# VH-VL binders against Mitochondrial intermembrane space cysteine motif-containing protein MIX23 (MIX23), part 25

Target 1, 196 residues: Mitochondrial intermembrane space cysteine motif-containing protein MIX23 (MIX23), of Saccharomyces cerevisiae (p38162)
Amino acid sequence: MVDNRRTFTAPQSLLETNLTFPNDEPSLTTITVTRERCVDPSLIDSFLRFLRHGSDDIIRQKLNNYRKGSINGKNKCKEFLKQELYPNWQIRNNIISFCEKEAAEMKNETDQQCGNNKKTTAEPLIDARIDPYAARERAEKQEAQYKDWTKVTEWVANNRKIEQILTSTTEGILRQNCEQNNDYLKEFTQFCKDNS
Below, E stands for the ipSAE of ESMFold2; O stands for the ipSAE of OpenDDE; V2 stands for 0.75 times the mean of E and O plus 0.25 times the DockQ between their complexes.

## First folded at step 9 (VH-VL)

Design r6 (from q6 with heavy chain D61A Y102R, light chain A50K; framework fv_oberotatug; at its last look DockQ between E and O 0.64; V2 from the best seeds 0.00; counts 0 for: pae E 9.8 > 2)
Fold by OpenDDE, look of step 9:
Structure r6 (fold): chain C 196 residues (1-196), chain A 121 residues (1-121), chain B 107 residues (1-107)
Amino acid sequence: as target 1 above (196 residues)
Amino acid sequence: EVQLVESGGGLVKPGGSLRLSCAASGFTFSDAWMSWVRQAPGKGLEWVGRIYSSTDGGTTAYAAPVQGRFTISRDDSKNTLYLQMNSLKTEDTAVYYCTTGRWSGFYFDYWGQGTLVTVSS
Amino acid sequence: DVQMTQSPSSLSASVGDRVTITCRASQGISRYLSWYQQRPGKAPNLLIYKASSLQSGVPSRFSGSGSGTDFTLTISTLQPEDFATYYCQQYNSYPWTFGQGTKVEIK
């Protein structure tokens, strides 16, 4: 198994914030994501929660500060988007995408293992007769792998949904407080392309 | 096989200091977050603190009762976790367990046998 | 702090019995709950993580359920080696906290 891993660091703006986060949780500032951590996403979830809460709280705080009559409020909005919001969104998206990719690989690996067993239909039957325990162990292992794949797939789907909700909500807030006619999601997509 | 072996426990007077060590083997120590959990005689389990892997920032967190008195550190080159205990109190008397979840969530999938710390006048 | 309250504190059962232990959190902890078994004079062993996931090597007679604030550990058919103290632990919020424990004794 290719030990695929990727390290993510929270945006600097979030690290420098004096914001109090819920539950006084010591925040991960850096996280290394692996297939194993996608299968058990508890640690990743903690990091994502930190990023999500930080983003929301920062948005609220920053927008409130901009309402207090700064002539340069629009410019400040642009800076906020590029330096704080979009980087935060991007890192979360990248984490989810990493696990999505791992899920795909897990499926492929498992399918290949199963397919190879089907092509040798005569030999596995002979092997099952010779060593029924080995056949059972293989079946159990495959089942476990598919189970893990399912877990990761479901986790990815759920987090994609959460991200859609969050970004949609934030977009609404931005339209109200920054530029009303701006497509912030399109802008974010472009941001990601420019910073990939 | 994953092994955690605690050492350094013993008898100490109130106000004294003690340093516990945990030798880890059977897994990539440098990638794992580590924790200390203690158990007073005849009592339940109490989380003491944790340290992330260096890759995950290496930050620490502590339970309120030990905050400011205890320090968790690690030496990845030696596969060793430490617990420096200062200003010890009678209430700190417990078996101290070295624990880890390796790459997993914040549950403890591996435990050492524990080392007894007795704080008594 | 999140308080974890186990019930009962102790129970007596016979080999073959179904045993149920509950753990209640003072606030919502999602599924970030684990269960441990501790035999006398031994270190705890992980049984269940994420409320319902069975740890590798743990017998299938152990199961966990629940979400939010109420959680349950079930032993479908109690075995002689299952007489021990069981602890729940939340890891949703700092500080991580344990229940007070449930001692399962032989009847």
Scores: ipSAE 0.571, ipTM 0.831, lowest interface PAE 0.9, mean pLDDT 89
Fold by ESMFold2, look of step 9:
Structure r6 (fold): chain C 196 residues (1-196), chain A 121 residues (1-121), chain B 107 residues (1-107)
Amino acid sequence: as target 1 above (196 residues)
Amino acid sequence: EVQLVESGGGLVKPGGSLRLSCAASGFTFSDAWMSWVRQAPGKGLEWVGRIYSSTDGGTTAYAAPVQGRFTISRDDSKNTLYLQMNSLKTEDTAVYYCTTGRWSGFYFDYWGQGTLVTVSS
Amino acid sequence: DVQMTQSPSSLSASVGDRVTITCRASQGISRYLSWYQQRPGKAPNLLIYKASSLQSGVPSRFSGSGSGTDFTLTISTLQPEDFATYYCQQYNSYPWTFGQGTKVEIK
């Protein structure tokens, strides 16, 4: 009955920066994601832009500063990945996955209502004949649920594409500036298992 | 049904103070970002400031003309938003609206009726 | 600050007319623009968010379009209740700013 919710906090290193962001000049440092916020994702989009801007969007500047100071790139890269980059990627991934889970649940709820209606013909007929207001309200709710499901599904697909582009580009930069033979995406997958 | 009801407007001399209230109902107030927007007589709309939801940290931001003079606060137990206005200027004369997007913090899908603040000698 | 300029400042129209109102931002705001309607003596109410998304309960005769700097609100067949002042608002960059308004009047 109570909607699922999950709270995400930006990584500490990003919270201590004074980066310029295009929306709302105290940064939203903690966000609570709910089904409603997945359906109207303006706050989530703003938080994701904040995370992306503080990491992948400026990765070359971060790596350039790093290269001036050290010939031991392996140790510095490993620390940067585990302390800054992978936590940032994980938060973005978890936000997108939360809304993906909510979309799947919305679809299941609506399919159960449709499947139950098809399996028991007496319920829909009796409801419409006995209580036409309830029948109309139910039809309107079902239509709204499919519309909401579509919005969230499209948002999820769009953001997964954005993440793939960003993380693939960043992996290329990491191969050029850190360990060339490292599988950063596989390492990130393991990081997520270790830090779920 | 979402309702926002402002109160506390009135006539005040320059340099004076007023406290506006906005009573909210029909939604989970503690999850909502709240804003104040004002409209001078015969003029357009101007954002005054906002307060984050309690669940998102509860911090405030203000437009430059009111920074340091106005304070936004909230009492989630009473579902009430407040605007404390100090050091009032004649330029602050306006209808003050409380507004919210409930879970959407960047645009305003619910508005109160407004309360008039007049600052004159 | 992002300046929002609406055109025209006012217009006269008849019931049934197609009405177009434009809003221009002084810099790119992507699609982060909303439209509000304010009837005389009433508070504003939201019509459109994210440039083109209709708020729940808003009639389909309202539509929005545009991205970047140039945005349009269209009323396909003007109704008597649509005579009001319309405002755009950007929410891409702090501080959030409104256009100066467009008054739509009878005839």
Scores: ipSAE 0.006, ipTM 0.574, lowest interface PAE 9.8, mean pLDDT 82
ESMFold2 (binder alone), look of step 9: mean pLDDT 91; pTM 0.924

## First folded at step 11 (VH-VL; framework fv_oberotatug)

Design s1 (from r6 with heavy chain G101D; at its last look DockQ between E and O 0.37; V2 from the best seeds 0.00; counts 0 for: pae E 13.6 > 2)
Fold by OpenDDE, look of step 11:
Structure s1 (fold): chain C 196 residues (1-196), chain A 121 residues (1-121), chain B 107 residues (1-107)
Amino acid sequence: as target 1 above (196 residues)
Amino acid sequence: EVQLVESGGGLVKPGGSLRLSCAASGFTFSDAWMSWVRQAPGKGLEWVGRIYSSTDGGTTAYAAPVQGRFTISRDDSKNTLYLQMNSLKTEDTAVYYCTTDRWSGFYFDYWGQGTLVTVSS
Amino acid sequence: DVQMTQSPSSLSASVGDRVTITCRASQGISRYLSWYQQRPGKAPNLLIYKASSLQSGVPSRFSGSGSGTDFTLTISTLQPEDFATYYCQQYNSYPWTFGQGTKVEIK
């Protein structure tokens, strides 16, 4: 199994805030994501909550401060978006995308184990008539693998939905407090492309 | 097979120091969060502290009763977890368990057999 | 700190009985609760995590339910090896805290 892992670090701007994050893991500033942690996303969820909470609270606070500040507010908004908000969003998206990729790989691996009559790479099809216990064990293992795949897939779907809601909500706030006619989601997409 | 083996327990006087070790095997130690949990004789379980994996920053957290007195550390090259206990009190008397949180970091999926620490005058 | 209160503190049961243990948190902890079994003279073993997820290798007679503040561990059919002390643990907030334990004794 390819030991895929990726390390993510929270933005420094978030770490320097005096914000309190109840029920989060405040000391978790870096996380290494693996397939196993996608299957049990408890730690990832904690990290995402931290990122989400920090982003939302910071943006509200900063936008309120910018609104009070006259002539250069638009420029400040742009800087905030590029230096803090979009990086935060990107990290979250990248984490979710990592698990999404792992889910796809998990499925492929499991499908190959189930379908490959090819003698060379797949464990020999255990004839249940010859060794029913081995056949059952294999079936159980496959079932467990599919179960894990399903868990990760559902987790990814749910978190994608959450991200969509959060970014949409934030975009609305940005339009009200920064530039009304700006497409911030499009801008973010471009940001991701530029920083990929 | 996952194994955790604690050592270093013993009798110590109040105000004394003791260092516990936990030798880990059967899993990728460097990826695992590790914790210490203690149990006073005839009492329940009490979380002592945890340490992140090095890849997750290696940060530590402690329960209030041991904060400032106990230090958790790890040596990934030796697959060993440590608990340095300073300024020991009679209330620290307990079996100390080494635990691992391999993936979640929040619940303890494996436990050692524990080592007894007795703080007595 | 989140206080975890288990009930009962002890109970007597017979082999084959249905056993239910409850754990109440002093504040909402979502589903961040785990259950452990500790046999006499042994280290604890993880039974349930995330309130209802069965740990691998744990018999299916064990089940967990609940969310928020109220949680339940159920043993559908008590076996001889199940006479032990059970602990709940929250990991929603630091410090992580355990319930005081429930001792399941043979009747």
Scores: ipSAE 0.708, ipTM 0.862, lowest interface PAE 0.8, mean pLDDT 90
Fold by ESMFold2, look of step 11:
Structure s1 (fold): chain C 196 residues (1-196), chain A 121 residues (1-121), chain B 107 residues (1-107)
Amino acid sequence: as target 1 above (196 residues)
Amino acid sequence: EVQLVESGGGLVKPGGSLRLSCAASGFTFSDAWMSWVRQAPGKGLEWVGRIYSSTDGGTTAYAAPVQGRFTISRDDSKNTLYLQMNSLKTEDTAVYYCTTDRWSGFYFDYWGQGTLVTVSS
Amino acid sequence: DVQMTQSPSSLSASVGDRVTITCRASQGISRYLSWYQQRPGKAPNLLIYKASSLQSGVPSRFSGSGSGTDFTLTISTLQPEDFATYYCQQYNSYPWTFGQGTKVEIK
């Protein structure tokens, strides 16, 4: 049976950068995300930091280089958005969504197990009288599964908030340096539909 | 279930070279991240370096004291991890452990028995 | 580098005692901390990952707690096989670093 997995690769433009990245973190250019990595997200956090640093954190430098390279300016902004920024945003959103989906599935799986156990309440009492250690072990295992679900959902909520802050800040910078009256976040949503 | 067996340790003079091997079994080696951790006699544990799985790009990272002198590699067809150690110093004297990180969490879930490397004149 | 400081450096205890070992990080590491046990003459073994998650096959008398900079390993009822040296390790930021170890000796 195949495990739920999804592989993400950093955008080509980020792979070609000569920029120094912060925090001395080892960088992955490709990550395979699994449920287990959502529960212990150290690797995912490192990859998201890499993507964020190579785009939103240095957005002013990126935009300045594009503006200098184009007399019209606005045409090169659209190219930058479609080739560099929106793909980067999409990868980050897709990673977060993968873990959100896994958290929902974890809860469904655990709720099904708990529902079955609750319907047979007499069995836990009987098990405790016959084998109290086994009954305690079952309860501890169920609690651990809900703890994992809680940890992933908290991670998802935190990262959704971080993405909202970053992309809203970046939209402001885009208005200063590209088309002022464009709704970049709605344009990104359309980009994702067109490139799903 | 998981088994890691290091080999290739021994006595070597300062400035010399040595290659350690770690034979792995009981898990899908190509999916696992692998690390080397060392322990000097009577001292604690020190991370040496790691190599990502082939599916995660196979890249390496090293602790500062060994950067540029040690090289980690893997052969997935032989389920074997390697540590090439060059320009050895007396402070490299330690038991070298092969470790796994099967869950990609940066913690070391399985350890080999270790192989002793002694760097002495 | 993140410095990991364990206390005590050693302790003496009897079978049946409750043992508590503390690990402090020089900066916040969230819950990205693991605990290892090393019996004399043996390789280390993973006990706990992510501060409080028990590795498969580890007895339930072991537990971990903490977040941020302060972490605790607890052995609720010490057994003869628990006389060993215990190490914490942070994996929040590179390089991954270990505490200096805590030796638990028989009294």
Scores: ipSAE 0.000, ipTM 0.525, lowest interface PAE 13.6, mean pLDDT 83
ESMFold2 (binder alone), look of step 11: mean pLDDT 92; pTM 0.936

Design s2 (from r6 with heavy chain G101A; at its last fold request DockQ between E and O 0.58; V2 from the best seeds 0.00; counts 0 for: pae E 10.9 > 2)
Fold by OpenDDE, fold request of step 24:
Structure s2 (fold): chain C 196 residues (1-196), chain A 121 residues (1-121), chain B 107 residues (1-107)
Amino acid sequence: as target 1 above (196 residues)
Amino acid sequence: EVQLVESGGGLVKPGGSLRLSCAASGFTFSDAWMSWVRQAPGKGLEWVGRIYSSTDGGTTAYAAPVQGRFTISRDDSKNTLYLQMNSLKTEDTAVYYCTTARWSGFYFDYWGQGTLVTVSS
Amino acid sequence: DVQMTQSPSSLSASVGDRVTITCRASQGISRYLSWYQQRPGKAPNLLIYKASSLQSGVPSRFSGSGSGTDFTLTISTLQPEDFATYYCQQYNSYPWTFGQGTKVEIK
């Protein structure tokens, strides 16, 4: 199994805040994501919650301090987006994408194990007639793998949906408080490309 | 197979010190959150403290009764968790369990068999 | 601190019985609750996590339910090996705390 892992750190703006959120792990400001943690996303969920709550609070605080329509306000808004909001969004998306990639790999590995009748690259096909217990064990293992895959896939789908809702909501707030005609999602997409 | 094996328990006088060790095997230790849980004789379970994985910053948290006296640490190169216990009190008498929340960080999916610490004059 | 109160502290049951244990939190803990089984002279074993998720390898006769402050562990059909002490644990807030335990004894 390819030991794929990636470490994520919360944006500095969140770290500098004394923000405490209910049900969040207060000291979890850095997380290393692995396949195992995608399968059991308890820690990831805690970290994502922290990022999401932090983003919302910072948005409220910052936008309330910006004078609507002023050049200075617009500039502050731009800086806020580039330095705080978009990095936060990017981290969340990258975490979800990591697990999505792992899910794809899990499926591929499992499919290969099921389809590979060739003795050379996979565990030899256990003839159920020779060792029915081994065959059963193999089947159970495969079933467990598919179950884990399904869990991760569903988790990814749910979190993608959540992110869509949050970003859309935030975009609405930004249009009201910063620039009304700006496409912030497009801007974010460009931000991700530039910082990938 | 996942295994946790505690050692270092024994008899100690009040005010004394003891260091417990937990040898871990069967999983990637460096990625696992680890905890100590104790159980006084004939009593329930009590969380002692937790340490993050090194990859998550290795931050520790402690229960109030042991705060300032106990220290949790880890040596990933040895796959070993430690509990340094200082200024021991009679109420610290318990079986100390090494536990892991390998991936979740929150619920203890594996436990050692425990090591007995007796604090008595 | 979040206090966890289990009910009952002890119960007597027979093999084949349905057993229900409750755990109440002093404040809302969402679904951040786990259940453990401890047989005499043994270390605890994880049964349920996230209030209702069955740990791998645990028999399906065990189930968990609840959210917020009230939680339940159910053994649908008590087996001889199920005579043990059961503990709930919250991990919503520090310090993490356990219930006082429920001893399931043979009738």
Scores: ipSAE 0.885, ipTM 0.958, lowest interface PAE 0.5, mean pLDDT 92
Fold by ESMFold2, look of step 11:
Structure s2 (fold): chain C 196 residues (1-196), chain A 121 residues (1-121), chain B 107 residues (1-107)
Amino acid sequence: as target 1 above (196 residues)
Amino acid sequence: EVQLVESGGGLVKPGGSLRLSCAASGFTFSDAWMSWVRQAPGKGLEWVGRIYSSTDGGTTAYAAPVQGRFTISRDDSKNTLYLQMNSLKTEDTAVYYCTTARWSGFYFDYWGQGTLVTVSS
Amino acid sequence: DVQMTQSPSSLSASVGDRVTITCRASQGISRYLSWYQQRPGKAPNLLIYKASSLQSGVPSRFSGSGSGTDFTLTISTLQPEDFATYYCQQYNSYPWTFGQGTKVEIK
């Protein structure tokens, strides 16, 4: 197989911060995500926690610091969003999307293998009747492949929920501390298109 | 088949130096996080240090008792992990295990057989 | 540093027994816990990762559970090859730390 992979680097602003992070693994500022790491996501989880704690979890402190350095806090809000928050959100979304794509490919690959075993193919069925251990081995391998797909799909769903909660909470804080009438989620969507 | 084979252990006097090697096979070494874990005679396991995969930046971290005295390095062209041990103390006497964390980076899915380092006058 | 405490420190059991080993973290570690088996004179090997996920090739009589600070390794039907020392390890925060071990001995 071709080893699909994508490398993600923490935003430069996060690398320059003096803030304390709950997960103290400071040397991991870059991660390469692969299918295998999506199936066992402990490293990805650690990187996502690092990104979240350096942004959404401390957003009130971040906004206060930007206001202290500006005669117009609303202008500094836009700078904070485009320089720090939206890039951080984008990296997290792109990591989750990579694993989502890998899950879809896992399912497609397994479905093609199962499709080759369907009722219209008599010769594999005859081989299974001659060698019942081979038939059991095939069924067990198919189950293992769907188990990996299920693991990644569950992880993706859980992290999409986490991102939705964090983004919603952060939007509320932004409305209280920056422009109340701004559609931050639409603005983020446009940011992603502009910086794809 | 994943294999890790340590070598270079032996008897050394306090203050001396020793270099351990770990030959790896059966996986893509450059993608693997590698660690050294040690076990003093009759004692439990103690993490010594780790090196990130080359694809994740290749940086190192060490446990406090060995910081500044031990250096982990890797040679991806030879599929080999190294532990340079300087200023050795009697407390460093242990079996040293080479470990890999191929999928996660944080827990140790394969271990070598270990090599004994004895630090004694 | 996160301190990992295993209970019991040792136990005696017979082939066929159900064995339960616990591991307690000094602070929350979510599900980021692994279990290792070490037979006498041998290197450790991974049994369980992320609290409950069975490593490939490990017999199904091994199982893990728990989250937060309290974790359990269970051997449902002890076999002769299971007489060993078992270690838990947390990987939630640096540095990675191990429990002191639980020795399972033949009665």
Scores: ipSAE 0.034, ipTM 0.625, lowest interface PAE 7.1, mean pLDDT 83
ESMFold2 (binder alone), look of step 11: mean pLDDT 91; pTM 0.930
OpenDDE, look of step 11: ipSAE 0.852; ipTM 0.945
ESMFold2, fold request of step 24: ipSAE 0.005, 0.000, 0.000; ipTM 0.571, 0.505, 0.551
ESMFold2 (binder alone), fold request of step 24: mean pLDDT 91, 91, 91; pTM 0.927, 0.928, 0.927
OpenDDE, fold request of step 24: ipSAE 0.877, 0.877; ipTM 0.957, 0.956

Design s3 (from r6 with light chain Y32W; at its last look DockQ between E and O 0.02; V2 from the best seeds 0.00; counts 0 for: pae E 6.5 > 2, placed apart)
Fold by ESMFold2, look of step 11:
Structure s3 (fold): chain C 196 residues (1-196), chain A 121 residues (1-121), chain B 107 residues (1-107)
Amino acid sequence: as target 1 above (196 residues)
Amino acid sequence: EVQLVESGGGLVKPGGSLRLSCAASGFTFSDAWMSWVRQAPGKGLEWVGRIYSSTDGGTTAYAAPVQGRFTISRDDSKNTLYLQMNSLKTEDTAVYYCTTGRWSGFYFDYWGQGTLVTVSS
Amino acid sequence: DVQMTQSPSSLSASVGDRVTITCRASQGISRWLSWYQQRPGKAPNLLIYKASSLQSGVPSRFSGSGSGTDFTLTISTLQPEDFATYYCQQYNSYPWTFGQGTKVEIK
C-alpha cells in the first residue's frame, strides 16, 4: 500500500564542523529511511556511526572547544547540550523508533495475511492442489516477512543497547565537566517532549 | 551563597489580582529554570508552575488549577522571578515559595522563605 | 496526573530509632523522585534526588531506595533535628506532584 519513509538530516552544527572522522571517510549528510532500509540497514548504520562519532565519541574535544570559545571564562555546557548533543541524540532516537514502528507494522500485516488476527483475512486462502505456484509464492512471501520482522526487531534491540551505553558514558563525562548534580538523561527526555 | 527572597503577599478578595516577586542571588539566574510551589495552611506542597531559562526558550508550564489565571515571568536584568495571579479564589490561599535547581529544575535545591497570600471575602 | 501517596501520615519516634517512610506513585515514574524535609515554620529543603542520591551536606543517616512505583526514605538513627515533615515529589511528568507528607514527631 502506501510506502512509509522519513528523511533525516545531520544537525547543522555537525555539518559545519571541520572534524576528521578516522573510522569512516565521507559520510551521508542526509538519509531517507524506509522499511527496506530497516531490513538491510547498512546505510542507516553508516549514518548512525557518523552521528555518534561527531558527538559521543569525541565528547571531551567538543566540551573543550565550547570552553575555549566562552566569553569571560564562562562554561557554555548548556548551549552545547541544547545546540549539539541533544539534537544529535534525538535524531538517532527517531531513526531507531522509525524502524521499531515499521517492525510493528510488519507484524500486524503478516498476522492479518495469515489469519492469526481475528479481524478480516488480508489475503484469500490458496489451495496448493489447485494452484501450486500461487501457494508456493504465498508461503515464500510469508516466510520472508517473518524473517524481515526478526531482522529489524533484532537491529532495534541492538541499537537501543548501544544508545544506552553511549548516553550513559556521556552522562558521566558531563557530570565531570559540567554540572555534577544534573540528571542529563532526564533532561534529554524533557528536551524530546519539548521539541517533538 | 544562593538566596531567594519572595515578596508581594497579602490579603485579597476573591476575583482580585496580586503579583509576587522573587529576588535571586548567588547563581547565574539567566541559566536557571525557576518554579513556584505553594502550601495551603496546614496542608502539603503543590507545584504551581515553572519558567525555563532564556537558553531553553523561556517557556512556561502550569498546574491545571492555575492554568489561564496565573502567569510566570522573569526579568534577567534584575535577577527577579514574578508570579502574576489573576481571578483569585479562596483555594489559592497559601504560602508561595520561589524555588530553583539552578539548572534544569526538576527538583528543588533552593527555596525562599515564602510569602503568604490570603484570599477571603 | 501522577498521584503520590505517603505512609504513614504521622509517626512518633524516639532519638536513636530507625524510621522508614514510604511513597507510592499511581503509575511508574522510574527513579524520578525526590525527598524533602520541612521543619516547623521553615521552607522545605532537599534531601534526596533520583530516588537514592543524597544532596550535598545531607547526613549519611538518610537514605532512599526504590524505583517504578514504590519508594522508601530511611533515617537509620533518628536525631533531635530530624523531627520534621517529609515529602516525596515525582518529576517524571508534568505536573510535578508531591505526597501529602509524613510528620515525624517526638514520642
Scores: ipSAE 0.078, ipTM 0.642, lowest interface PAE 6.5, mean pLDDT 85
Fold by OpenDDE, look of step 11:
Structure s3 (fold): chain C 196 residues (1-196), chain A 121 residues (1-121), chain B 107 residues (1-107)
Amino acid sequence: as target 1 above (196 residues)
Amino acid sequence: EVQLVESGGGLVKPGGSLRLSCAASGFTFSDAWMSWVRQAPGKGLEWVGRIYSSTDGGTTAYAAPVQGRFTISRDDSKNTLYLQMNSLKTEDTAVYYCTTGRWSGFYFDYWGQGTLVTVSS
Amino acid sequence: DVQMTQSPSSLSASVGDRVTITCRASQGISRWLSWYQQRPGKAPNLLIYKASSLQSGVPSRFSGSGSGTDFTLTISTLQPEDFATYYCQQYNSYPWTFGQGTKVEIK
């Protein structure tokens, strides 16, 4: 199995904030994501919670702080978006996307193992009539693999939904505190393209 | 099979120092976060501290009672976790367990058998 | 710090009994709770994680429930090997903290 892993680092701006973070994991600045960690996403969830730490109130506070410090409030807002918000969003999205990709690979691998018809899979078709125990073990293994795939898929779906809600809410805040007519989601999309 | 084996426990005087080791096997140690949990004689469990994997930054966190006195470190090349204990107090007397959740959440799915540390004058 | 309070501190039960142990957190910890069993002279063993997820290899007679501040460990049918001390542990916030333990003794 190709040891696919990716390391993510939290934006430095999160660490430099005078904001009191919940005692979840203030010291977690880096996380390496693997398939195994997607299957059991507890650590990833902790990291995401840390990144998501920014209730609407915190975001408002940050924006207000940026506005007060600059004669040109618009420029400060842009800086905030590019230096803190969008990078944070991008990291979260990338983590979720990593697990999404792993889920797809897991499915493909499992499907290939189940698909008896292609002669090229080195594992001999265990005839249940010849070795029912081996057949059962194989079936159980396959079932376990599908179960893991389902878990990852559900986790991805749930986190995508969470991200959608968070970004939508934040966009509303941005429109109120920055430029009202700006499409921040579109801007973020462009940001991701530019920094991919 | 996952195995954690603690060593280095013993009798030490107050103010003394001791270094515990935990030899890990049966899993990819370098990918796992590790932790120490202690249990005073006849008492409950107390979290001492944890260290992330090197790939996760290798950062440490400690319980308040041991903060500044204890240091957790790891040697991935030796699959070994360490607990350096300085300025030991009588209250530090306990069985010290090496624990891990490997790559999972912050629960302890594997435990060593523990090593006894006795701090006494 | 999040304080974890277990109830009861000890209980006496017979083989075959239903046993329930509760754990209360001083603040909301979502589902970031685990349960451990410790037999005399042995290291603890993980039973439940994330409040209700059964650890692999743990008998199905063990179950966990709850969220927020109130949690329960249930042993549906107590077996001889289940006489032990049980601990809850939160990992929502640092420092990670354990309950004081519940000793299940033979009646």
Scores: ipSAE 0.567, ipTM 0.827, lowest interface PAE 0.9, mean pLDDT 89
ESMFold2 (binder alone), look of step 11: mean pLDDT 92; pTM 0.934

